VHH binders against q9uj72. Designs and how they scored, part 26

Target 1, 324 residues: q9uj72
Amino acid sequence: MFCGDYVQGTIFPAPNFNPIMDAQMLGGALQGFDCDKDMLINILTQRCNAQRMMIAEAYQSMYGRDLIGDMREQLSDHFKDVMAGLMYPPPLYDAHELWHAMKGVGTDENCLIEILASRTNGEIFQMREAYCLQYSNNLQEDIYSETSGHFRDTLMNLVQGTREEGYTDPAMAAQDAMVLWEACQQKTGEHKTMLQMILCNKSYQQLRLVFQEFQNISGQDMVDAINECYDGYFQELLVAIVLCVRDKPAYFAYRLYSAIHDFGFHNKTVIRILIARSEIDLLTIRKRYKERYGKSLFHDIRNFASGHYKKALLAICAGDAEDY
Below, E stands for the ipSAE of ESMFold2; O stands for the ipSAE of ESMFold2 at other seeds; V2 stands for 0.75 times the mean of E and O plus 0.25 times the DockQ between their complexes.

## First folded at step 9 (VHH; framework vhh_8dlx_2)

Design L5 (at its last look DockQ between E and O 0.92; V2 from the best seeds 0.00; counts 0 for: framework grips)
Fold by ESMFold2 at other seeds, look of step 11:
Structure L5 (fold): chain B 324 residues (1-324), chain A 122 residues (1-122)
Amino acid sequence: as target 1 above (324 residues)
Amino acid sequence: EVQLVESGGGVVQPGRSLRLSCAASGFTFDDHAMHWVRQAPGKGLEWIGNIYRSGRTFYGPSLSSLVTISRDDSTNTLYLQMNSLRAEDTAIYYCAKGRSKTDFWHAYPDYWGKGTLVTVSS
């Protein structure tokens, strides 16, 4: 019988955890003009999010101060973004990233794609609650107002958090594959709508059957077909959905590789993925990264970042013995 | 074999000063950050402060005006100077060391001494 892969993060609950002592050390690190940045890294990257929340509570209780606020005042640049980001509960971190992706004159479509294409129903429900509580805004309404076209329609479907769960039907998979094939051939607005509804609403298990049947019918890989048929952010979103259905850790490995190696300063993408996946599947992402690209993620981060920013990213990523 | 031996504890009157020492052996003392931690009777551990090989010091916010940490690398000795002692300073005082200066985790303590008792009473 087949044994499945275990999906693992890189950050686990620390043994012998003492939130009061941790808060005291952080208080010392943040007091005065000089900041003990190594202490911040040594503590915050080596506690799980639940433990970091307990540290923040202890810090507030002991000093009457907001730990995130103190770090934002004392720290700067990308190091600040890493350390502050670690202190968000996961749903609030997703909400925070989506808010900032949309709040300015432009929109960071890649952030919207990465978060909404990859999150489960439960994660989407929790991020919508966090968004409402934190910003007094409706996430769905903000996405609607900041996006347009079939890209918007697809995001709006994803953000509902209503993907079918546990359902598989091989006969329906053949029908769904035929609809996807027709959508690639005819490319009408109606066909685009049918295509995104299938990709957003069918269960992961059902979509894997659909993608197999699509290959049988068309002789073509689903991603290749989407790339040939569509363009723009709609195409990128559809590809992200397919990649997440197939192998979500590999999708994030691809995103990290692109962020590190493509032109531009894609620091926020690297930071977001490392933090958001650190307790979920970042170890698995590391394995996919090395398998696909030949070099470890640890190695590439070492060459991508510098200073305490680099140290923090490497602490979250961790490495194999050969990386050190 | 790493050893950290605290000394200088004892009974002291409120308002007085006291200097604790920690004799270190079994490792290269000047490559490591050093820490002081205390535990009052019936209470949890309280971090007092640290000192890096460079001489940089950091203190718990409530203690920064009351204590001074120093080190003498020529004698492998860590010191804690405590002034204006109060009854609530009664505790077992431990020294601790961080990992080597080149270790990624060098700032956080990884080894603890046996402690020395300080009793502040009149």
Scores: ipSAE 0.639, ipTM 0.897, lowest interface PAE 1.7, mean pLDDT 91
Fold by ESMFold2, look of step 9:
Structure L5 (fold): chain B 324 residues (1-324), chain A 122 residues (1-122)
Amino acid sequence: as target 1 above (324 residues)
Amino acid sequence: EVQLVESGGGVVQPGRSLRLSCAASGFTFDDHAMHWVRQAPGKGLEWIGNIYRSGRTFYGPSLSSLVTISRDDSTNTLYLQMNSLRAEDTAIYYCAKGRSKTDFWHAYPDYWGKGTLVTVSS
């Protein structure tokens, strides 16, 4: 049990954990021509990522097989994406999602924004290492080649993983706010560069002071000002940075709501957020979702998805006692 | 009160067949998946297999050719048929039940019997 304003996930280490028996039950579920999908859900969504790695090792030891590979062969569609995604270590999952966002036809800019605007310095360094080890490619070079303009410049700054940490400077916050306000008025390339440098490089604590001063100077909320001043993926990335600084769980709640209710049916976004945040702040994200949108995330997932895919998502979400 | 009572254990010769029974009471038997698990001397628990309400069965890959799980919902009884017994099949055999069919976690076992000892010896 935690008190205060700490963030909290929905998936925790299971008590009385037996990786050998879990691996045996998964082997039974995957061996025949009929797959026991309920068993897959009942095991994998009730173990933390570290425990799932131990299950995969036991599975390999007993059967000489790759658990992720076996699941990808037996499963299909979005259910496969959920179950396979649960088996990735977090840095590798971020690397995997970025690789597939840039590989093939087109680029999934929303995936790039969601990951790079929200991850901490440590998380970014770990995902860059995982990307290099897994794909034998440089993450920064791939982002550079797949994107352009101020959108690229901003992503390239974020992927450095070098946001300032340390003592805040309230006097500088007023100056930084003036620079942001001028950038919204002038919109030159140099102003855009100054704006993204402030948003990417200043500490979260400093930026909260800057945003207060910006509202004092402009009479506008920072997000509203960016939306009025800029467009395209550059605008969307800047908004994502501000929202993550302000209230990261609320940013993910917004992303989930958009993914569930947009015309484009963004299953990949829902899956990615639920998996990536399940051990970090998904419980807090659920609370922000209900506060902002009136219905629980659990309720909206129940209406959005069907079959074992729905069951898996709801198991990760872990429910809400006040669901409607 | 939930109760699972295994029976049919004892000393048997190698190469013989044996059927174990599990008498269930205190819950709606046909509403739950049922499992067999065993523990050999000096070893950890080994999942043998399960059977759902529908009659669907799943077996641990190392055991799938040697065992058959069945259920009789009219007598609230779970069965394990074992063929061609070997010394390594010596173990305590446990019956287990899953949660109600409407529970998210209905496939995974949540209650265990006391077990019955099977000894395979000349």
Scores: ipSAE 0.602, ipTM 0.887, lowest interface PAE 1.8, mean pLDDT 90
ESMFold2 (binder alone), look of step 9: mean pLDDT 80; pTM 0.819
ESMFold2 at other seeds, look of step 9: ipSAE 0.631; ipTM 0.896
ESMFold2, look of step 11: ipSAE 0.584; ipTM 0.882
ESMFold2 (binder alone), look of step 11: mean pLDDT 80; pTM 0.820

Design L6 (at its last look DockQ between E and O 0.02; V2 from the best seeds 0.00; counts 0 for: pae E 21.6 > 2, placed apart)
Fold by ESMFold2, look of step 9:
Structure L6 (fold): chain B 324 residues (1-324), chain A 122 residues (1-122)
Amino acid sequence: as target 1 above (324 residues)
Amino acid sequence: EVQLVESGGGVVQPGRSLRLSCAASGFTFDDHAMHWVRQAPGKGLEWIGNIYRSGRTFYNPSLSSLVTISRDDSTNTLYLQMNSLRAEDTAIYYCAKGKSKTDFWHAWPDYWGKGTLVTVSS
């Protein structure tokens, strides 16, 4: 079984790239009586993030204006969120999403889980730096103040960005698995702490061995065991960590399916994942989505969204062979 | 073969107006955006503006108060009207054909005329 070692996005650097011409066309699309939303889509979804940054710089030089600001003024609803989101450098987009997940009354715990359970040490480091520079706040302090309990403690471990990255010891994997098993059986605060320390700090390679040993010891799958043993956002976060370790593209496919088919407006989740994964593994996410759910992600987006918002999401998704 | 022939250049006094023309052939003119670009002595290329098949125009903001671009699809002719000319407008002015047949562009123009020299001096 080959599981998630090769990944690919859907957005690549455009050939024959001209940032001045692109900026000029975007200025024209945003000015005048009607905004040319199709022009915005055709340019911005067909450039990689690095190229979009060059376009934004050219736009600023040509017009003395902030492209993101101009789009926010002329666009509305979820289409605005897609088009503006495409213009963020990746670390700043993560920081932006976390800030707004915690700002004001209430907290969007699913956003915190999705970002912090899935990002690498390098991505977390850059995100923390971007958060500090943009918002003049410490990300760890904001997470601490906006969350509580074992959920908070687990997020605080993840946000340190200090997961072991090397291969570890198979004999240690058996010991780690025993600790996880005991945590599921005894469920004390101390066992919960040991469990989150293992899941947050061991390397992905080590944790895959640990999960196999857990199966050997318990006869249970790790996710099933967590679902049986724990509840609330702590349980959801632990599951997210395990799923990301096993097959990160499959985790995002699960999140997309849930966001599209669950009740409520989960547009922000769909937008965030498509943008954040578009240059990393969104093509692989599409494959996992089709494998697991039978329908393509493209098909489900078609039913989920409408208008220019739909067109933008479908352009980022970049189609699917089954749908043609 | 694509051909773009600029005309109307010459010596003009500061403060005066000048209209440049570009005769186009060898392609379906009304299916393409058309551009004006200039190069002042010792400087790089400076994009002036364009006009799409719809007639919508876009301009370099540093030049937008000085120029007007128009097209006549019945005669395959692109125009650049320049007003209140200054010495710094001295340049070779190029007509250029947009690369794509759609209103959406991703690259610099791919066919250029030889240019026409405009000299603004007393």
Scores: ipSAE 0.000, ipTM 0.107, lowest interface PAE 21.6, mean pLDDT 85
Fold by ESMFold2 at other seeds, look of step 9:
Structure L6 (fold): chain B 324 residues (1-324), chain A 122 residues (1-122)
Amino acid sequence: as target 1 above (324 residues)
Amino acid sequence: EVQLVESGGGVVQPGRSLRLSCAASGFTFDDHAMHWVRQAPGKGLEWIGNIYRSGRTFYNPSLSSLVTISRDDSTNTLYLQMNSLRAEDTAIYYCAKGKSKTDFWHAWPDYWGKGTLVTVSS
């Protein structure tokens, strides 16, 4: 009776799963001077993350060796990044990516935006715990020290993981929309702060009402208004929040398209999105990608990556029959 | 002391449904992934599926049409709903605790209960 907007990944639990057999085959593939990279791909991209964890445990039990360590020793470059990334539990993968985005001199702001603008309250809580356990560092303190300005303030709001859920108030939506309109007109620090608080803290359902009222008041789409009013990473972050509220799979499709086409192929972004979304909504992301850009994501990946790296990415992405 | 106590087993006719329960104690239940595992007579352990603290589930694909796993963190109880039971589903069904307090830890169970026998026969 109801048309549902559900999401779907591309990687599912494998049928007839045998972690002992898988671990034995991986042990054989990692022997000697020549690693059987095709075997690694055929096993690890065809198991879900929970199954990959069981394989790693079986490998340790049978051989007394760390599977991830053995792979890192034998593999290199982007292929290593894909295969190692598949072995992270999801909260730890988010924590890992944030850690490396901020470690050392400089900061990968697009990584911060992509993760923090898109994750749910539960996902943010789990990644904060994983970050603390793995790195003995406080994620919020690291974000604060590595970023500045309203960009920082917005990230700090998001990383709290305390967005309101469920409740809508149509009367307040008009007031919230007026605050957003004034922020676009006046652009004071106080207006930017009020705008950040609305976008970071109101529920998705409430924000959709707010965006509708904003259109009624201003005659402008919210994203277009942000693009005209603000710039830099603050603008990019605000747009990411709005896009995730509207259609999160479409946001990731946009990010993938940009990573492939803007100033060349950005390997880290493509790898991160494919791995992080593979069991959540990557199939839906593929659909949005083709709807918006005319070509399948599979096609675009095939054209820009090469070797075993390409083969691994395509195995994670999968395709429709016409892609093969 | 970790305790996992399965219940709800017994004799059931083919085609019927059965819901198993697992009462957990001795650890913080809602911090751990939980598993169902079964052992048919004369066979090894067969993983049925798990459920993370987030509520996300994963199933052995060979069993996914039969089973649904749920958890109630307020009562520290894990459930296994089985539908359209067949004679081959006769097994001891075990509740099992994951090692990790978060989804990023290994989900392979580190403690099993004593199990509850399900017999599917006419």
Scores: ipSAE 0.000, ipTM 0.116, lowest interface PAE 20.7, mean pLDDT 85
ESMFold2 (binder alone), look of step 9: mean pLDDT 81; pTM 0.826

## First folded at step 11 (VHH; framework vhh_8dlx_2)

Design M1 (at its last look DockQ between E and O 0.14; V2 from the best seeds 0.00; counts 0 for: pae E 21.3 > 2, grease 24.3 > 24.2, SAP .67 > .668, placed apart)
Fold by ESMFold2 at other seeds, look of step 11:
Structure M1 (fold): chain B 324 residues (1-324), chain A 123 residues (1-123)
Amino acid sequence: as target 1 above (324 residues)
Amino acid sequence: EVQLVESGGGVVQPGRSLRLSCAASGFTFDDHAMHWVRQAPGKGLEWIGNIYRSGRTFYNPSLSSLVTISRDDSTNTLYLQMNSLRAEDTAIYYCAKGRSKTDFWHAYYPDYWGKGTLVTVSS
């Protein structure tokens, strides 16, 4: 029977998994004058996150030491960020990235957008719980204090993690599309509020109906309309929401391409996406990347990164080494 | 051998308070974050909160006004104070041990759980 497109990651549970053997090999790699970084890559990128947690437990049982702490002591720079990132439970990794995006001078709004526009209700709840547990801070309060305007209001709606699920109402979709069309025409504060409430609160299924009705009413694609009507981080966030509703792997492909080419290889963004999507849809993201940009993600990483950092990213990407 | 023994459960009337205890042995209690978790009949596990070895506490936001967690490192005992109990607070209450010394890598997921103590809130 006909099935729709399925998403797929690049990292799977390893067969014949032996956490004691893996822990022994990592112990050997970390004990010398110089760390065997290739051994770390060969093991940790070839195990899923759940298996990595079991390796860390075995390592602690065998050596009385914290594996992640030992790696942090031996590794530096972006390579450390990749290898440490692989060891985070997924909710804690999201919490960690958001905390660093907001702590210190300035705010990394693109990190906030990427995470909050793309995560499901369950992922947002778990990330809020992890943020509170690890940092003793309230995620919502930190977002509120670090952002402003309609950008803030939209992030605050997303972080509630209360998007409607499975609901469709074709009559309401037509009405919602008219509200979006009016918001593009008038652009008042009230119109911006109504627009973001629709995009943040309606189910993905309902929003797809809304976007079709918007096309029928306006003759415009929703993303093109937002790009013409709004600016700043509010506009970027609205576009991210629409893209995630339509084709989340394509959204991440766009983010990776931008991080590699438009930002002079923005390491944090590349690392974050590869790790966070490695067990979910990174293989599908690779497909969208090549379809849209003509070159594989593997090729672009190979050309822009270097050293063990490059090797780790390419191992997570798991692509064709001969790609042009 | 790690042991966590919860006590202080029982039947209690709505609106009353109850203090649960967890006696710990078999590990260095003051080196670990400790957690309270509950499971209502027919429902999944619900994290209540934790207490770091420093004494700083963190709570599930939905429960934060109802509960207080404390620890006594001299007696290796973890406490859960619950106030203004409601029928929906009926559950088995478990204490749980953090994996090792508190840090963000390991504090999130407990590695050992007690057998639990039943709290029933009814008239």
Scores: ipSAE 0.000, ipTM 0.129, lowest interface PAE 17.3, mean pLDDT 85
Fold by ESMFold2, look of step 11:
Structure M1 (fold): chain B 324 residues (1-324), chain A 123 residues (1-123)
Amino acid sequence: as target 1 above (324 residues)
Amino acid sequence: EVQLVESGGGVVQPGRSLRLSCAASGFTFDDHAMHWVRQAPGKGLEWIGNIYRSGRTFYNPSLSSLVTISRDDSTNTLYLQMNSLRAEDTAIYYCAKGRSKTDFWHAYYPDYWGKGTLVTVSS
């Protein structure tokens, strides 16, 4: 079977953590005449999410105030989005991002793809519960109403959070690969349904076997084949699933590079990925980014962002010694 | 003073079961949801599940076949039963006190954490 890679984040629990002291420092930064944005960065990016929750509780206990609310009043633009985003529990942050992807004019399909194609069964369950509790809405119903076609069907399968785990069958992998190859040839609605069902429901381990067999059968890489066979958001979602199965940190590196360089710096995507992956695999994402694109993620953020927003992003991203 | 004290951690062989306890004091235990959360080496925090005052439980689906959360309101104790442990279950396990059920902003995150107990699964 396939060997898994080690993954690491960039933010860890601070060793000498004092939530009362941290809350006092934040109170001074937020409740004075002038907001000390550097103090906010120096504290909040140097604590893990669990520690940030304890700081928020200490702040409420000491001042009778909502820390997130106070930051939203004092901060603006993308810096506000970073600092407020750091204070979200992870399932609620995913729910928050999905809600805002769907509630405005139009739908941010790339946000839906990024979150739903990449999250584990457990993360999907947690975000669905958070979405219901926070917004009094059903996540699945909102996705259904905001999307259509095979794109919708694929998202609806992913959001079930019921991907098979730990199962592999090499003989079945060859059969699954033949189904995928036929789907690229025939392209009927039923073939598209079979294709997305395989990609959404088989375990990551099984899908890696399937992709290898697909290459053997067709002579093509799975992503290249999907790009040739399909287009639109359905194609983008299928590619995201394959990339996440193959090398999830590399998928996020690709997303970050695209967000930084394509058409303009897409702030929401950069913020979302840095926050959501900071305690999971952002260090590994940095490694994949540098390997693939030649420059470090730190370098590219430094060149395209500015002000306290840049400082916050760089503090979350962190860098290797040569970046400083 | 709110106190949450986890116990039952240590080194355990793969395939074994382990039961963690969390002794609570300084608040009305049966008025609060309680949570278990873990952090494996090099990973972010992973929510295991919670138990409401009613005794209803919700679990991370990726762990639901492996874990059971229970509470004993007469002894102010929260429990986590883990079965068929694997090396990947090595983590610091935290118990946590939930806020009131009317504070939906903090439904999943506690207003107080224990210090955690280390579980190492190694042969």
Scores: ipSAE 0.000, ipTM 0.123, lowest interface PAE 21.3, mean pLDDT 86
ESMFold2 (binder alone), look of step 11: mean pLDDT 81; pTM 0.834

Design M2 (at its last look DockQ between E and O 0.73; V2 from the best seeds 0.00; counts 0 for: pae E 3.5 > 2, framework grips)
Fold by ESMFold2, look of step 11:
Structure M2 (fold): chain B 324 residues (1-324), chain A 122 residues (1-122)
Amino acid sequence: as target 1 above (324 residues)
Amino acid sequence: EVQLVESGGGVVQPGRSLRLSCAASGFTFDDHAMHWVRQAPGKGLEWIGNIYRSGRTFYGPSLSSLVTISRDDSTNTLYLQMNSLRAEDTAIYYCAKGRYKTDFWHAYPDYWGKGTLVTVSS
C-alpha cells in the first residue's frame, strides 16, 4: 500500500521526481503561440513546494529564464495568480500577499487578519525575514503606517510572533476571563488593550481554558460576545483570533465559504487559502467545510470558478467529482 | 492492457530525416495527450513534445524547429518527424501516454513504450 491515510494537507512530495524533465515540459508549455495550461496544472499542483523550487532552479539553469516571469507573460487573470502563487516559498508567499494588501490604494484588512491571526510564531518569524529581504521594508513598520487604533495594536502584537507556548494556568485563565468579560462591559481603550494582549499573547491551550471560563461567567460564547460588544476590523480580527485558537481549519473553511458565497468575487482569498494551506491542513479544512455547510468545498469551487482557473483550484483541493 | 509500440528506428545518415511511429492499444487513444521522449546514451530523459486530440502540439524549446508530432486517431498511431538529424540525436525514442481520470485531464506521461533506437552515423 503506497497511498497515505493521515495526510492533513492535499499536496505532498511526488514519487519518482525528475525536476529536469519537469522543467523541460514547462518550457515547452510556455513556448510558442499557445500555452499548455493543462500541463502547468498537472506538474505544479502535483509537486510539493520544495519540489517546485527545484523545478524553478532547473528551468533557470537550462533556459536562463525565470519560470514565474515566463508564466506571468503567458497567463492572465486568476489562473496566473494560482500558478505564480504556487511557485513562492511559503514565507515569501505570505510576505507577498501582505505587501500587496498594503501597497495599493487602501489596505486589504481581511488579508492582514487572515494571515496574522492564523500563523504560528515560526511562520511569522520566517515571513518577517522574507518581507525584509524581498521588499527592503520592515513588515511591522508597514503595518503600523497602514493601520490605526486597536486594530493596529492587535496586528502589531501578532506580528511580533511571540505568543506563549506550553504550560497552562487555570487560575490565570479565570482572571483572564474576568478581564475579557469586563472589556465587553466597559469597552474602555485600556480594557480593549488588555483584551487583545490576552488574545495575542496567551497560548492556544491557555486561551481554550479562558474561553470556557468566559462562558461560565457570562453565559455567552466568546465569538458571540465579541460580535455584540465590538465592531469594525478590530472586531473581525478578535473573532479571527478566537476561531483560529478553537479550530483553525474551521476558521479557514468559514473564510472560504464567505469568499465563495459573498457578493463581489473574492477570488484572491480563495487562491491564497488553497495555496497557503495545501501542504498544512487543507484536507482538514475540506472536512470542516462539508461538516458545517453541507456541501463539499470541491462542489462549491466547481460552481464558483471556470476554465483552467477552476481546474487548478480543484487540483489543489484534490477532491473527486462525486463530492457534493 | 495499455500497449505502446514504437517503430521506424534504425541507422540514418547525418542531415537526413526520419519518421517514427507508435502503435497504441488498450485505451481510448484520442482521450489522451501523447508524448515523445528520448534518452541519449549516458544521458537523462529528454522530453521532445506532446500532442492533444485537438492537434495542439508543444515542443521542448531546443527542439521546436527540428521536429513535428502528429497523430492519426482513426488508426491509433502517433508520429514523430525529425529533420536534419545529427549525431547528438542518437537516442532511444519512447512513445508515452498522458494519464486519464474521470474528472481530470492529466497530460503528464504515465505509461511508456519500450522505445526504438535511432542511431545517426555514417
Scores: ipSAE 0.389, ipTM 0.791, lowest interface PAE 3.5, mean pLDDT 88
Fold by ESMFold2 at other seeds, look of step 11:
Parts: C-alpha cells; sequence; structure tokens
Structure M2 (fold): chain B 324 residues (1-324), chain A 122 residues (1-122)
C-alpha cells in the first residue's frame, strides 16, 4: 500500500556551495557606504541554516567582523529582522523570539502560544538551553513572571518539554475524553487544570484518539467546544495545542493568514513563521494555505509587504509565483 | 547565444596597472548586473566586485582601493582596472553575467566566461 503523509520546507542545502565567495559578496554588500540589499537576499535565502553558519564563520575569519552585527548596522525595519533572523541557529531563534516577546512593556502572548504549543520535546529542550546560554536567564522563570492564571499554568506545562511519546491506549483515550467533556460542562478551576494537563502531556497520537472519542461522546468538535467554554489567552492556547496535534502545517497556515489580514503590526509573526518553518514544513504550510484560503501565500505576502522586505519574504516562501 | 569573452591578460611586473575587458553578446547587456571573479593557482574562486545597470558598484572589501569596475553599454563591454599589481594578483580573471534586471535573482551570477590569465612576476 502507498502511504506518504510527510512535510517539506522551502529552503534546502545549496549545491556547489562556496562559503568564502558568499562571504566576500556579503562583505562587498555591507562594508561600504551603500548596502547591496539584493545581494543579501540572493545569497542568504538560498542557503540552509547550516550553510549560513559557515558563511558567518568565513566572514569573521576574513574580515574580523560579525556578519549579524554588520547587517543590523546597515539595515532597518522589518528587512533587518528577516535578514538577521535567518542567521540564528533554530534553538537560538526560538529563544530570541521568546525573550523579546517578554522583554519590556507587556507580553506578546501570541508569540508564546505559537512557539510553545508547536515545538517538540527536543526543540523545547534545545530552546531552553539556548535561552540560558544567551540571556543568562531561566526561560521557565521568565514565563512564570510574565504570565498568570491558567494560561501561565498551561505554558509552564508545555515548556517542561515532557509530552508523552509512544504507545496509544484506546481505553485511556475514552477516559480522557470524558474528563475533557466534563471540563467543558463544569468549567471549574480544577476542571481547567485537568483539561490542560491532558492536552499538554498526552502524545499527539493519543490525543488524536482522545479527540475522536470526544466527538463520539459530545457530538462536538474539540475546537468548537473550547471556543464555547473559554475565552482569552487560555482559550487561544488550548485551541493552538489542538490544531498543532491535528495538523501542524494547517495551524501555521491559519496563523499566517490571520497575521496578514488582521489589523495591527503583525510583521513579527509572518517573519517568525517563515524563518522557523523554512527548513521544516513551509512548503506543506503553503499547500494548506492555498487549499483553505483560495489564494496562495505568495500572493498574500506580495500585497502585505513592500520593498526589499517583500522580496526577502517571497524568496523564503519560494514557489507558486507561477501559479496565478 | 550568450557569450562573454575576456581579454587583456598577460604577464606584467609588480606595481604596474592592467585593464581587462569582457566583450558581451547574445543578450541585452545594459539590463544585467555584471561581475568580475578570479581564481589564483591552487586557490578557490574570489569575487572581485560587480556593477549594476545604474552604474552602482560593489567590491570585495580587500580589493575596493585596488580595482575599478566600469561598463560601456554602447559597446557591450565590461572593464576591470587593476592598479599596483602584486604577485598575489596572479589568477585567471572571469567575467560573469547576472540575470535580467526584473528577475527575482538578478544580482547573482548565472553565466561565466572562459577567463583570461594574468601573471604578475618579475
Amino acid sequence: as target 1 above (324 residues)
Amino acid sequence: EVQLVESGGGVVQPGRSLRLSCAASGFTFDDHAMHWVRQAPGKGLEWIGNIYRSGRTFYGPSLSSLVTISRDDSTNTLYLQMNSLRAEDTAIYYCAKGRYKTDFWHAYPDYWGKGTLVTVSS
């Protein structure tokens, strides 16, 4: 039998890779009065993260300079955020985004939700390590101090990075589904605690069984039930968990669509998702986006952004420009 | 058919100047960024610099005071002026073409000449 439900990114290792020549061209682009922004895009979006690290090392070796630092000096606004973001190792990029989500006035709860609801145990472990090394702070302590209530409790469970993996148990799934159903009916603090503990701790495979049993017991879809029972960031986090379990690329497509079409300054969300998913599942995200919304992600980015910022986003998105 | 033909190479003494030319044909020259690249014996490729349709130029940082790139769109010719040549400038010098100016990847080279040898020796 044929079975092929896998995911793909949009950025791959470049063939015939020459990090020294790439570093030389970046030096020419950055170390004069004017900046060659097209060259930055033409190189950095066409190399995988591992290759970008080799370019940065070659740049430092040849010129004694920090490539990220030089880019931040020459670039501004969202274009700077894209180009600098491409140069972060993935765990450090997640750590960087979480740090800035909690730094200063207020908290960017949507950033916390997006990262912590979607990352695997291994990714969370590496992210916590990168956060500690880079900022000399404990990620869990910072989340605790910047959030409150059941929202905090749920994030604290996710950031442990200890979601169960392995064997599914249909009898336990039925039991868990009944607990979730009771939590939606009763809505007590203890029920909210039990609900988020199930969603945070059970394996993805087990949760898919739980969601099927929930539908069987209640006649309701799990997301619809959460939306009717709860509101605020707790509700948004619970929905994000369910959507990531169900179809993670579709969750990110939804997030991109919302960021592009909702009012406000959502550039950080678009940049973060395109960079973080570029080598993982961004191609699959593009497919889900077009399937669900009718227009390609490429078309919507073209209307969302301008200038070199737009060119960089479109380069990371890659493809379907020919499918108008 | 795209063609790039480098010329002006040869043996020169240290401290002298040399001008290389690249004759271009088979495309609309002034719609493309153009590049110079060199390869010293036993070494990898080294990017020297580029020039856009507008005349804007960018150079490798170690080369910016030693070289000048120019273009003559009326004769479809790319030039590399090199001054104060040293033995380490001994290399094969290539010209290269970027894509059409409105191509997504227009700045990066997509076609290369065969090169011209420059030897700097006493």
Scores: ipSAE 0.531, ipTM 0.858, lowest interface PAE 2.1, mean pLDDT 90
ESMFold2 (binder alone), look of step 11: mean pLDDT 80; pTM 0.819

